# Designs tried in a protein design chat: VHH binders against Rho GTPase-activating protein SYDE2 (SYDE2). Part 4

Target 1, 120 residues: Rho GTPase-activating protein SYDE2 (SYDE2), of Homo sapiens (Human) (q5vt97r660to779)
Amino acid sequence: IDAFRHYSFSDQPKCSQYISGLMSVHFYGAEDLKPPRIDSKDVFCAIQVDSVNKARTALLTCRTTFLDMDHTFNIEIENAQHLKLVVFSWEPTPRKNRVCCHGTVVLPTLFRVTKTHQLA

## First folded at step 1 (VHH)

Design d03 (framework vhh_surovatamig_d1)
Fold by ESMFold2-Fast, scan of step 1:
Structure d03 (fold): chain B 120 residues (1-120), chain A 122 residues (1-122)
Amino acid sequence: as target 1 above (120 residues)
Amino acid sequence: EVQLVESGGGLVQPGGSLRLSCAASGFTFSNYYMSWVRQAPGKGLEWVATISEDGSDKDYVDSVKGRFTISRDNAKKSLYLQMNSLRAEDTAVYYCATGDYEYVWGSYFDYRGQGTLVTVSS
């Protein structure tokens, strides 16, 4: 949990090199979802790499504005810059799927060590 | 390293059938939604069908519903499209692609193969 306490993110993240390999992404849930349809109780989560869908969950029941889950995406990436997690409301027609929320991570995640030791 | 190799295209008469295959390598096939997309001469890419990672969820463009069946074999790292009752309008180069179709119009298919030509004519 404290692994990132010695790192900071750049306000203008820049990836000088793209990342390749196998990546595991753990998703624990979502809050404050804004479903586009009042009757949409079924959602699914998808992982996108550079705007390409790589994997998704099965259909999940959303509690109005809350989704509780514990899912791991195992994806292969090649020369990738951005990872995006999207929550879609399910629709019978793919073109009508609607985004409930999303988040984006720049790859590789840029960490700059801001403190290499502690004085106490 | 990532490769998608389509096969099974050819010349067929209206009402005929073809089975397209796609052999995947260089990635964990079972972690990806897979799609078939096609491009008719002088037209843009058209999404045709999508299958989920485990094959439990399948979607089709309306013009092929009831005629085409998408399937996959994760052990063989292969994707298939069974095409029945073919029509002249199905004439296109068919591509195997990673990914799914979503509400935002655009290409969400990154890895795609070189394609296989399907010609439906008398």
Scores: ipSAE 0.005, ipTM 0.111, lowest interface PAE 10.5, mean pLDDT 67

Design d04 (framework vhh_surovatamig_d1)
Fold by ESMFold2-Fast, scan of step 1:
Structure d04 (fold): chain B 120 residues (1-120), chain A 122 residues (1-122)
Amino acid sequence: as target 1 above (120 residues)
Amino acid sequence: EVQLVESGGGLVQPGGSLRLSCAASGFTFSSYGMSWVRQAPGKGLEWVATIKYDGSEKDYVDSVKGRFTISRDNAKKSLYLQMNSLRAEDTAVYYCAAEDTYSGYDFEYDYRGQGTLVTVSS
């Protein structure tokens, strides 16, 4: 649904108003992570808004391809269109040499709370 | 606000040793990996060493491996670099670095202040 990206105050369907303000993003975990090293247990999560890094977690322990966490990102957004959550494996080498874990989530402006079929 | 203050540099003869220190504030030091980076006269920044948040893993650039030792004291929120068997090519300004949680675009290692100058000369 494209509607939440734009809000029209008139009969003109071409008018738009992007969403801006303070946003709280709650992340409860990830499954089926594929780290580049089989023995890698340290990961961190970062949130990006329109491809710009906004925040990250501290280092977290990943239980065999499963990450449990209860973390809230509090970020400021301006005319945001796209949110992305990225899980990185931590390496002792410089950040630009780190390999990104394959567990990524794309959060559109119209975020759906779950993909479960139990939601009414 | 993340602040990193380096100290311990100076003039030393080839084969000598120095110990650099970095005092950290403004973030949960014990939860982040830390690095030392340097800039030699007329050259770009070079990564030197990294240490994991708990001290369990360390890594070094090949040119200093076996000569330099990175360490940390989480209770004192301090990072150290023990430099042994110094060579003329180790002459550089040394910076302490930590990831900036809220950098907003690069999400790269960050360093503060002027660094500390190490000169290796006879």
Scores: ipSAE 0.012, ipTM 0.294, lowest interface PAE 7.9, mean pLDDT 67

Design d05 (framework vhh_surovatamig_d1)
Fold by ESMFold2-Fast, scan of step 1:
Structure d05 (fold): chain B 120 residues (1-120), chain A 123 residues (1-123)
Amino acid sequence: as target 1 above (120 residues)
Amino acid sequence: EVQLVESGGGLVQPGGSLRLSCAASGFTFSDYSMSWVRQAPGKGLEWVATISQSGSDTDYVDSVKGRFTISRDNAKKSLYLQMNSLRAEDTAVYYCAREGIAAAGTEYYFDYRGQGTLVTVSS
């Protein structure tokens, strides 16, 4: 938390930072991923809006720490502020998913993405 | 409010077929990957099949590959499971489930599931 919080006229336009509508997100791949479990190469990519899952890919085979893909997510968003792409390791039975990486973009700057990084 | 309502379960003989349906409401159905999961008496929850948001990609647990087909109709907001060549070990309550995100340290992919429909395979 900041030591003090101040609002000025320059902060009022931030209400217009929220975006609504249909969005198409084209994902080309990921680098520097945490490796999948030794007995599983299957991963999937998911897109989250304000920490809510909106869509995912089918299962993909990860090549060590590099994922090549060409996938488009078509999602409906309402008053959204953040968009996040997450790569998970996946298991055939219900199990704990392991996060391999994520990237986050602050709306409304949709064509700039935070670099992906390995998660715990 | 998110709602998932399953139907189509019943008693069927080994080798028979059954089609399950799930009606979704309260969210944009076409934005979510959907799954079928099941729970046999006295056992834990088992993932059965998943379908992508468009329906172009599907995956199945090995024990049902070639026998079960998952499909969806986004216009009708409905999910289906066609079950062929049913076996006694397919006896379970079947749940329609919406894809959620499980972070490291959680147990499941799913953020919502319905009340289930019972499938009994017995002679």
Scores: ipSAE 0.006, ipTM 0.151, lowest interface PAE 9.9, mean pLDDT 68

Design d06 (framework vhh_surovatamig_d1)
Fold by ESMFold2-Fast, scan of step 1:
Structure d06 (fold): chain B 120 residues (1-120), chain A 123 residues (1-123)
Amino acid sequence: as target 1 above (120 residues)
Amino acid sequence: EVQLVESGGGLVQPGGSLRLSCAASGFTFSTYWMSWVRQAPGKGLEWVATIKEDGSETDYVDSVKGRFTISRDNAKKSLYLQMNSLRAEDTAVYYCATYRTSYKISGSDYDYRGQGTLVTVSS
């Protein structure tokens, strides 16, 4: 599995099947982040499958509302339903919330990327 | 080349006030968040205060809230720290600091900082 995408438009799927196998997930960045009220954040990205942490990036500096990254996660999943990317903030002061943003996809909706449709 | 030049440090008695300045060059100052960080003798770097590009947001470490005020003048490319009610624990070298516009792969707090200005609070 080279890369995957899910529905660009989707209702909340109710009927799902479980997915197993090796998955490669490429992330090229994030925009419209809403960091807490400090100047800039050290952040890290984590990938979760069914609420279990599977992998994370090193700490990255997010200066405003966009994060520029080019990272590939290679994960093995078994009977999985949900994949979630979570951006966590790291701050020098005590804070109430560490999550800046997250995205969730229902795994049965994922598509493989092919030579003919590489998503550009 | 990014340059940050701090000034305004000195010897002051407890309860006194001091104003630090930082002159920036080599980058578009108005598009960067700016911070003040300090290092006390024998200690590590401590973040003190930060200010958004347009000055609309500020934040401070708890120990200086109500005593210190961070401000900036984008036309003059300058950052300031007004320090009131100074305590012996505020004795440190104070640095002006900023981040690059792109992400960094390490957990380092800051990409650029100046040479620093020494603040000594003693009787």
Scores: ipSAE 0.000, ipTM 0.130, lowest interface PAE 13.7, mean pLDDT 65

Design d07 (framework vhh_surovatamig_d1)
Fold by ESMFold2-Fast, scan of step 1:
Structure d07 (fold): chain B 120 residues (1-120), chain A 121 residues (1-121)
Amino acid sequence: as target 1 above (120 residues)
Amino acid sequence: EVQLVESGGGLVQPGGSLRLSCAASGFTFDSYAMSWVRQAPGKGLEWVATINSGGSETDYVDSVKGRFTISRDNAKKSLYLQMNSLRAEDTAVYYCAKDEYSSGWYPFDYRGQGTLVTVSS
């Protein structure tokens, strides 16, 4: 997936072990998509945070296996550890939507974990 | 030109139900997928549910699966969200959104003021 990702936070978390705040993810397209049908032209992109769907695009038309887009996801995350960008084919049966491509990012922590007195 | 008017929100107790409606005008309603998105107080927009142009396929955010049902009536140019087993976390302003290809504003493109749903004892 051809994408640009960055983080935007108003305040540094003080007591959180993971990240909370507003995130903007810029997505510029995808190549070599693997649709479940040769004639499938409809896809959508979704952002998942810790395996939970948070946002998605409108239905998009692929030319062959190439998705040409310029899209920004604006999502609010809370105590989040992993972000995953997924491209789904749109199927007549929604439960059978196939993952065409995905990328995963481990979210950075904004401060380090306090060590116990018994450790270095 | 494009206008979406939401209604049906209100105050309800946990475990209760509400049905939201959206009246659409200014575009070919039956040619577009439609979504519900929500914004909790002080939070960002969250996608809730989508229905395709023909009404045969639906999709939901995991937190509402089994509780919410999205539907549409293309003859009436209306979108609905049946919300059952409501939880305090469902408290938000709910917006009706038109799915547009290549919109730089996505994941959400909504119109109007929305309708407030408050789940509280």
Scores: ipSAE 0.006, ipTM 0.161, lowest interface PAE 11.2, mean pLDDT 67

Design d08 (framework vhh_surovatamig_d1)
Fold by ESMFold2-Fast, scan of step 1:
Structure d08 (fold): chain B 120 residues (1-120), chain A 122 residues (1-122)
Amino acid sequence: as target 1 above (120 residues)
Amino acid sequence: EVQLVESGGGLVQPGGSLRLSCAASGFTFSEYWMSWVRQAPGKGLEWVATISQDGSEKDYVDSVKGRFTISRDNAKKSLYLQMNSLRAEDTAVYYCARDQGYYDILTGYDYRGQGTLVTVSS
């Protein structure tokens, strides 16, 4: 079972517009995360396009209710409407990983797609 | 374009060893988790092992723990699987795979190679 598909982080409606192409998503951090159980956690961030996992970061240390990072996801999308960024707590058993925090849901219509000459 | 090319498969006797290699190109190898998956004759795809972007974290299916070792060389853009104490049940085509979902490891691959055949038989 896909753990991402079972979590609801936002009820943002989908726009009627769809976008395709190469997309660079710059992630500068997350604030106002749900408090972790301990003072320091290993977490990772994943980006989804229409509920499909597209990329993730290496393990990061989350010290407080906000996460500092400067990371760029370079992803290829086709007829996409919905982007979601999720922060997961790392678990020793990958099949038992759990959502630690969830971040902002970003709709593709909020983005400017800058690399479109190599459409699939 | 993303390319993954496996090598190192072959015929080996039970108890023998093989080292599989995967050469990656067309993407920034060091930014991705990588996995080995296999498909035995007449069976479905099975996840075997995963390695993190920096190589610090590794995980294995229970049937190969203690026998197989996954590793990577980011400078050479290569992924490896050292296979020891091979058993007849390890006979399969082995695929190098780019892993997009740590928690969706069985279905979260966006690219895999052509595969390399490993046959364990006397």
Scores: ipSAE 0.000, ipTM 0.117, lowest interface PAE 11.4, mean pLDDT 68

Design d09 (framework vhh_surovatamig_d1)
Fold by ESMFold2-Fast, scan of step 1:
Structure d09 (fold): chain B 120 residues (1-120), chain A 122 residues (1-122)
Amino acid sequence: as target 1 above (120 residues)
Amino acid sequence: EVQLVESGGGLVQPGGSLRLSCAASGFTFSSYEMSWVRQAPGKGLEWVATIYQDGSEKDYVDSVKGRFTISRDNAKKSLYLQMNSLRAEDTAVYYCAAGPDYGDYLWEFDYRGQGTLVTVSS
């Protein structure tokens, strides 16, 4: 009937690469951010490994759609495939109001980055 | 294996005090902000308090400000919540979580313990 009914999920774990160890990620900044509110000035950046939050920066001032930063994350990873950096708006209110800014960077696996550097 | 184990909950009368503890293992505790979140019966998760990696920055929901104190001991890999002047509305299961409340992203954290029940009643 519809395409979704005949969709098959296929994965190949044997072709996946997983990395473990200590890793340093140096983040220089972000552009094209869309804060939820124009009056939101405070942001923080968080690093996720396979959808698990690992570390964050201190509160930073975001200027319109641009974030100037020089921060190094030192994180422990175990059998990791993907890294994601997310920028969040911080709103200190009586309620739970920490909202995500739209500014996400998805990195390739560390093995691909290392292999690319070797070939250069 | 990442583990968070909460303890210290119990039954207490209004105006009483409790100290909650969270023991962390399996990750670099000193590299994470730590939070307490709670869930009252029949309600959603509510963020309560967050403490920065080195203990220098603390944040609280307004309803507990001045009554609750969050603290941490990085050497012991432990997080604490000192709860004073408890009210019936503080009745909830309290959870230890790694990181601040990210709104829609809170549930993406796998670093949440089984919780400890706090009941405030007379």
Scores: ipSAE 0.006, ipTM 0.150, lowest interface PAE 9.7, mean pLDDT 67

Design d10 (framework vhh_surovatamig_d1)
Fold by ESMFold2-Fast, scan of step 1:
Structure d10 (fold): chain B 120 residues (1-120), chain A 122 residues (1-122)
Amino acid sequence: as target 1 above (120 residues)
Amino acid sequence: EVQLVESGGGLVQPGGSLRLSCAASGFTFRDYYMSWVRQAPGKGLEWVATIDQSGSETDYVDSVKGRFTISRDNAKKSLYLQMNSLRAEDTAVYYCATEYYYGSGDYSFDIRGQGTLVTVSS
């Protein structure tokens, strides 16, 4: 199960803002992946901002149902609303690629949660 | 209409060099990751190399690392593959391709052109 699989957003006014600047996204791995073929162990991760590819990793080995990695994406965003991380199963044949998992984060919501966090 | 036109293939001896070109039209070339894929006689398609939108990040299949260099010129809407130290196993039809990420989460190569034949033979 992708940690972001149950993430959804509502058509609410508080999700209307846009973010600009330099952003670092740290990706530590994924668990409960559902690869389309158990014999396929090569995957790669891509980061999209408003449906535009901004960066991706090299090919990585997926261990059965989990991906163990420590990767930082450094991206520049302008008036961005959505950030999406996608894990793809690698297939060199066109139209045979499969998504192992994906997640989407609404940037204004993420920064609001971070700014309102209170330390105990 | 998206169009990709490959050129630069030919007959070369082992150890030789070739430079392949791909001319793109009909889309915003600078916004796409671009790849080279090849198909050897009697075999399936094999990914060779990928380059990001800016040309700063590249990736290669292990068998060509250190021998091939992918590059792009966004002003000319052109993709290139410099191939050095060619081997008989590099004999293939070479295609340039865009990489599409679909809203459904699918990822694929879009091969539009006829490709360019590279034959490495003495």
Scores: ipSAE 0.011, ipTM 0.237, lowest interface PAE 9.2, mean pLDDT 69

Design d11 (framework vhh_surovatamig_d1)
Fold by ESMFold2-Fast, scan of step 1:
Structure d11 (fold): chain B 120 residues (1-120), chain A 123 residues (1-123)
Amino acid sequence: as target 1 above (120 residues)
Amino acid sequence: EVQLVESGGGLVQPGGSLRLSCAASGFTFSNYDMSWVRQAPGKGLEWVATITQDGSEKDYVDSVKGRFTISRDNAKKSLYLQMNSLRAEDTAVYYCAKVEYTFSSGEYTYDYRGQGTLVTVSS
């Protein structure tokens, strides 16, 4: 199951395009998370644009495999090619490894967004 | 170019206090978790404390809990460590570190580029 509940996109970009400007990315939740430990409760969501960290949420409490949230990232992007959303479990000390509770969701490198399709 | 400049270290008596500061530049400070790490003479690096990007969560190594307080000022791009009830075991070079994430693996590392600031706790 996809971390995005309400998102669909092309798996194969039809044309070369780069997006610039202000972008709002809305997250409604995640299901079927695969935490490294079944007792992981604190998670955070991070957004990366072209291998650069742009923003993250504060720590969120989740059920073992279920995260409810309603968060919007407002980010400025310039000639962006792809976006990544990653859900991390927050580990206690020492903080050398933050392990993903769910697989990375990657927007295609050359992507197309219509006015009616927005990131969930 | 990422720059981290630590200050505030010095010689202090056991039971004394020091406040360490770190001035950050070359990156969007408010987007990163920040940590303090230290290296005692003849030992490896030890993680001391971390603060989330918005300051909402803080974590400490057990030996400093209740004695040290990490804080940040995103407007000033500064990280702080208030150190109270200092002990001889706290003697170390202290580095501030930007927490780097590898999104594909979920791993992170400490980026501690500065010279650090020396804290000596001795009678």
Scores: ipSAE 0.000, ipTM 0.206, lowest interface PAE 11.0, mean pLDDT 69

Design e01 (framework vhh_8ghr_2)
Fold by ESMFold2-Fast, scan of step 1:
Structure e01 (fold): chain B 120 residues (1-120), chain A 122 residues (1-122)
Amino acid sequence: as target 1 above (120 residues)
Amino acid sequence: EVQLVESGGGLVQPGGSLRLSCAASGFTFSSSYYIGWVRRAPGKGEELVARIYPSSGYTSYADSVKGRFTISADISKNTAYLQMNSLRVEDTAVYYCARDYYESSGYYLDYWGQGTLVTVSS
C-alpha cells in the first residue's frame, strides 16, 4: 500500500530575497466551485507554498456551489515565493480527488488572490 | 514511536456484523490527526472506507459503505472503531487502520497498522 499524498512536488531553487517567517492566512470561504452540486459533497481546502502542501482543513460537507468557512492557516515559511489556496472535492480513492478551484498569490508583495483556473 | 494495532477481523456470513478496533500509541487523539480505515481486497486497489477526526467527532465515509459502517473513537482509550453492519461478500478485504495528519497534504497516511482480515462468506 502506498502513502496517499496528492500534489507533492520537488521544490525549485529559491532566491534569497524571498520572505521567511510565521504566516497566518485567514480563509473566509469559497464560491463558484463546481456547478451544479446535486448531492452533498465532501470537500477540503489546502494551502500550498511553492507547490508543497503545508496544511489543510478537515473535511467539510458542501451542498451548494458555495462553501462558507472561517479558517486560519498558521504556517512556517522559508524563502517562500508563491502561496496557493486549493479546494478539493473528496473521493474514496485518493487518486480521483478533483481540484474544484485554486487561487495563487506571489510573495512578498501585498497579498491578493488571483483566480487562474475555473471549472465549468 | 507511533504504532497502530488492529483487532476484530474474522469470518462472517453475508448480512452479519463485525466491529474492528484500532489501538493507537505514540500520539494522542486529542491532537491534529484523522484516523482512517483503508481496505484492500486481493487483486484490487486500496479504498479509503471511513475517516474520523477524534477531537471534533467529524466523520466521512465512502459511498460504498454509507449507512452500513460507522466509525467512532474513544479519546480516553486512544482507540478507534469501525462498526460494520449488513456485510456483503464485496466487503471481503484486509482492513488497515491509518493515521492522517490534519495539517498534511490531502490523505497523507503516514502510519499504518498491520491489517486485519475480514472475510464475508457463506
Scores: ipSAE 0.000, ipTM 0.101, lowest interface PAE 14.2, mean pLDDT 67

Design e02 (framework vhh_8ghr_2)
Fold by ESMFold2-Fast, scan of step 1:
Structure e02 (fold): chain B 120 residues (1-120), chain A 122 residues (1-122)
Amino acid sequence: as target 1 above (120 residues)
Amino acid sequence: EVQLVESGGGLVQPGGSLRLSCAASGFTISDYSYIGWVRRAPGKGEELVARISPSSGSTSYADSVKGRFTISADISKNTAYLQMNSLRVEDTAVYYCAREYGDYEGWYFDLWGQGTLVTVSS
């Protein structure tokens, strides 16, 4: 992470957990990728917040089924409940790319953080 | 006006080379994950031949052009290029540059240039 921004956490459990503010999300890699074609090693990662695309990486090359990456997304979120990382495989036509894996992160409501660090 | 404009197409003999340019207007190419080149020959479907991320320099190519074509981008000129070497008669097609768009359903090209004709013949 190369920058800190406001994050809101609650120290009390809630039925719904939502977070607002500026968020830095750092991705280090992925494993067990299953591209539709074994001859395609090109993928890219997208970050979605509550099913809305917010950002994506450039094209990345998989090493067999492992993806090495070192990428930070700086995104603005509002009343967000889920962050989802989606890895798309390359397709041979200018059509919709296929999802080869995804993960969902439920935002925590664990403790109070009211002031974080300034822009680095 | 948001647009992509291709140039550099023409007639070339087999084994020759051409360089295509794709100039972006009304947006910055580095703000988009990919700029790609798609070709269509009469009687054939579309083929994505090359793709580049302008910000990272990452590239990918169709198997039919690997080793012969090179895609590049110049952010300062807001332009992408396709260097085509060792051209074959089967490379004859209209070449389009396109901007990649993503949504919750997937990713596809949402903005296309007008196309430039490449003819490879003796």
Scores: ipSAE 0.000, ipTM 0.142, lowest interface PAE 11.2, mean pLDDT 67

Design e03 (framework vhh_8ghr_2)
Fold by ESMFold2-Fast, scan of step 1:
Structure e03 (fold): chain B 120 residues (1-120), chain A 123 residues (1-123)
Amino acid sequence: as target 1 above (120 residues)
Amino acid sequence: EVQLVESGGGLVQPGGSLRLSCAASGFTIYSSYDIGWVRRAPGKGEELVARIYSSSGYTSYADSVKGRFTISADISKNTAYLQMNSLRVEDTAVYYCATDLWGSYEYSAFDYWGQGTLVTVSS
């Protein structure tokens, strides 16, 4: 599944196992989403660095498996190794959110993105 | 920088009212998953007393405060509130505002916390 369309990075990778600096991640959309219920109305996208939440979008209404968007995350990272993008289905009650899809970038190798989907 | 700053705590008599404010900076309340008010009384654990889901406006309350406390958010001011009415001695605690920016997998998890504000209910 080619869930994420595009990323651009403003920081240059270091030769070490970790990277630091100001990073801009430009997200153009996702396709072939697999929410826990087909036809989920509300989703949001989040960015995590080394499993720590850094930024998210506002809620987006989506009734298809295709999410078309144009959002830039501007984040500062320090000694980071992994960048993860996650699309969540929204739950309006005190319940856990469901992951629709995710992709991970290993920061010492910024041009290699692992694409993964969650089971429906 | 993401910050939550509480204000409005103080000393109040039983049966009185108090309004707590939580000013958010570095993010918008509307784009967060929720805002909650958590209290900790001396010698007791933490209790989630009120929660508002930011985009929907859905609210929930602990049974101990239901009907007396009201949580709200002012999107234009980027500030959340806890209106406390009919206060009891048992409501004496440090009150924290907290947010889950991404909607954690567990409803009890908050990513960011304020410094807390003391509320004392005493005659």
Scores: ipSAE 0.000, ipTM 0.175, lowest interface PAE 10.8, mean pLDDT 69

Design e04 (framework vhh_8ghr_2)
Fold by ESMFold2-Fast, scan of step 1:
Structure e04 (fold): chain B 120 residues (1-120), chain A 123 residues (1-123)
Amino acid sequence: as target 1 above (120 residues)
Amino acid sequence: EVQLVESGGGLVQPGGSLRLSCAASGFTFSDYEYIGWVRRAPGKGEELVARIYPTSGDTSYADSVKGRFTISADISKNTAYLQMNSLRVEDTAVYYCAKEPGYSYGYDEFDYWGQGTLVTVSS
């Protein structure tokens, strides 16, 4: 009788809110990297926020499948939901940087304080 | 609008030196970008000879030019340089300055190119 009694939940999260502010991301390193070539030794790390590139490291030496580093990115974010870290192998030829590793971190739904993440 | 403008090409004798400049506008070297020098010689294909990430100073070179060429960048002038020493006849080519995203998902490619500058090494 009442066709409008059933309202589906919004496809948006109930309390969806983007976060804004200064974020510090501390990157300690990575293990079990899969470089595209067995002799690849140069890598770099990049941070993306909501699919937008924000920062990257200088070239780093990868020890076979290991990356050791201690690096902090300080980034200003606005209305952000997702952080993605990508480790690229650096290749002079052909002109291609290939992904060794990637990860995604979902930012907190409720923003109370400046947030930091440790990735390794 | 991104623009790359090369200068410094010319005629030089074997064993001589030449410095190429690449003035960039429309982006800053503190951005997430590589700057590369690509050459195209008569009878040969395209070759990436040198690449730099200006903010860190990280560089790489083709084996054909290692020890002879040096790439550098001046962030305050937003200009990259290619210092070419001990030039050989086979270094004769049109040299292009090109911008490549410093990081991207998957394949990288140069997204902006200069007009090129001719370098002729001849006696």
Scores: ipSAE 0.005, ipTM 0.180, lowest interface PAE 10.5, mean pLDDT 68

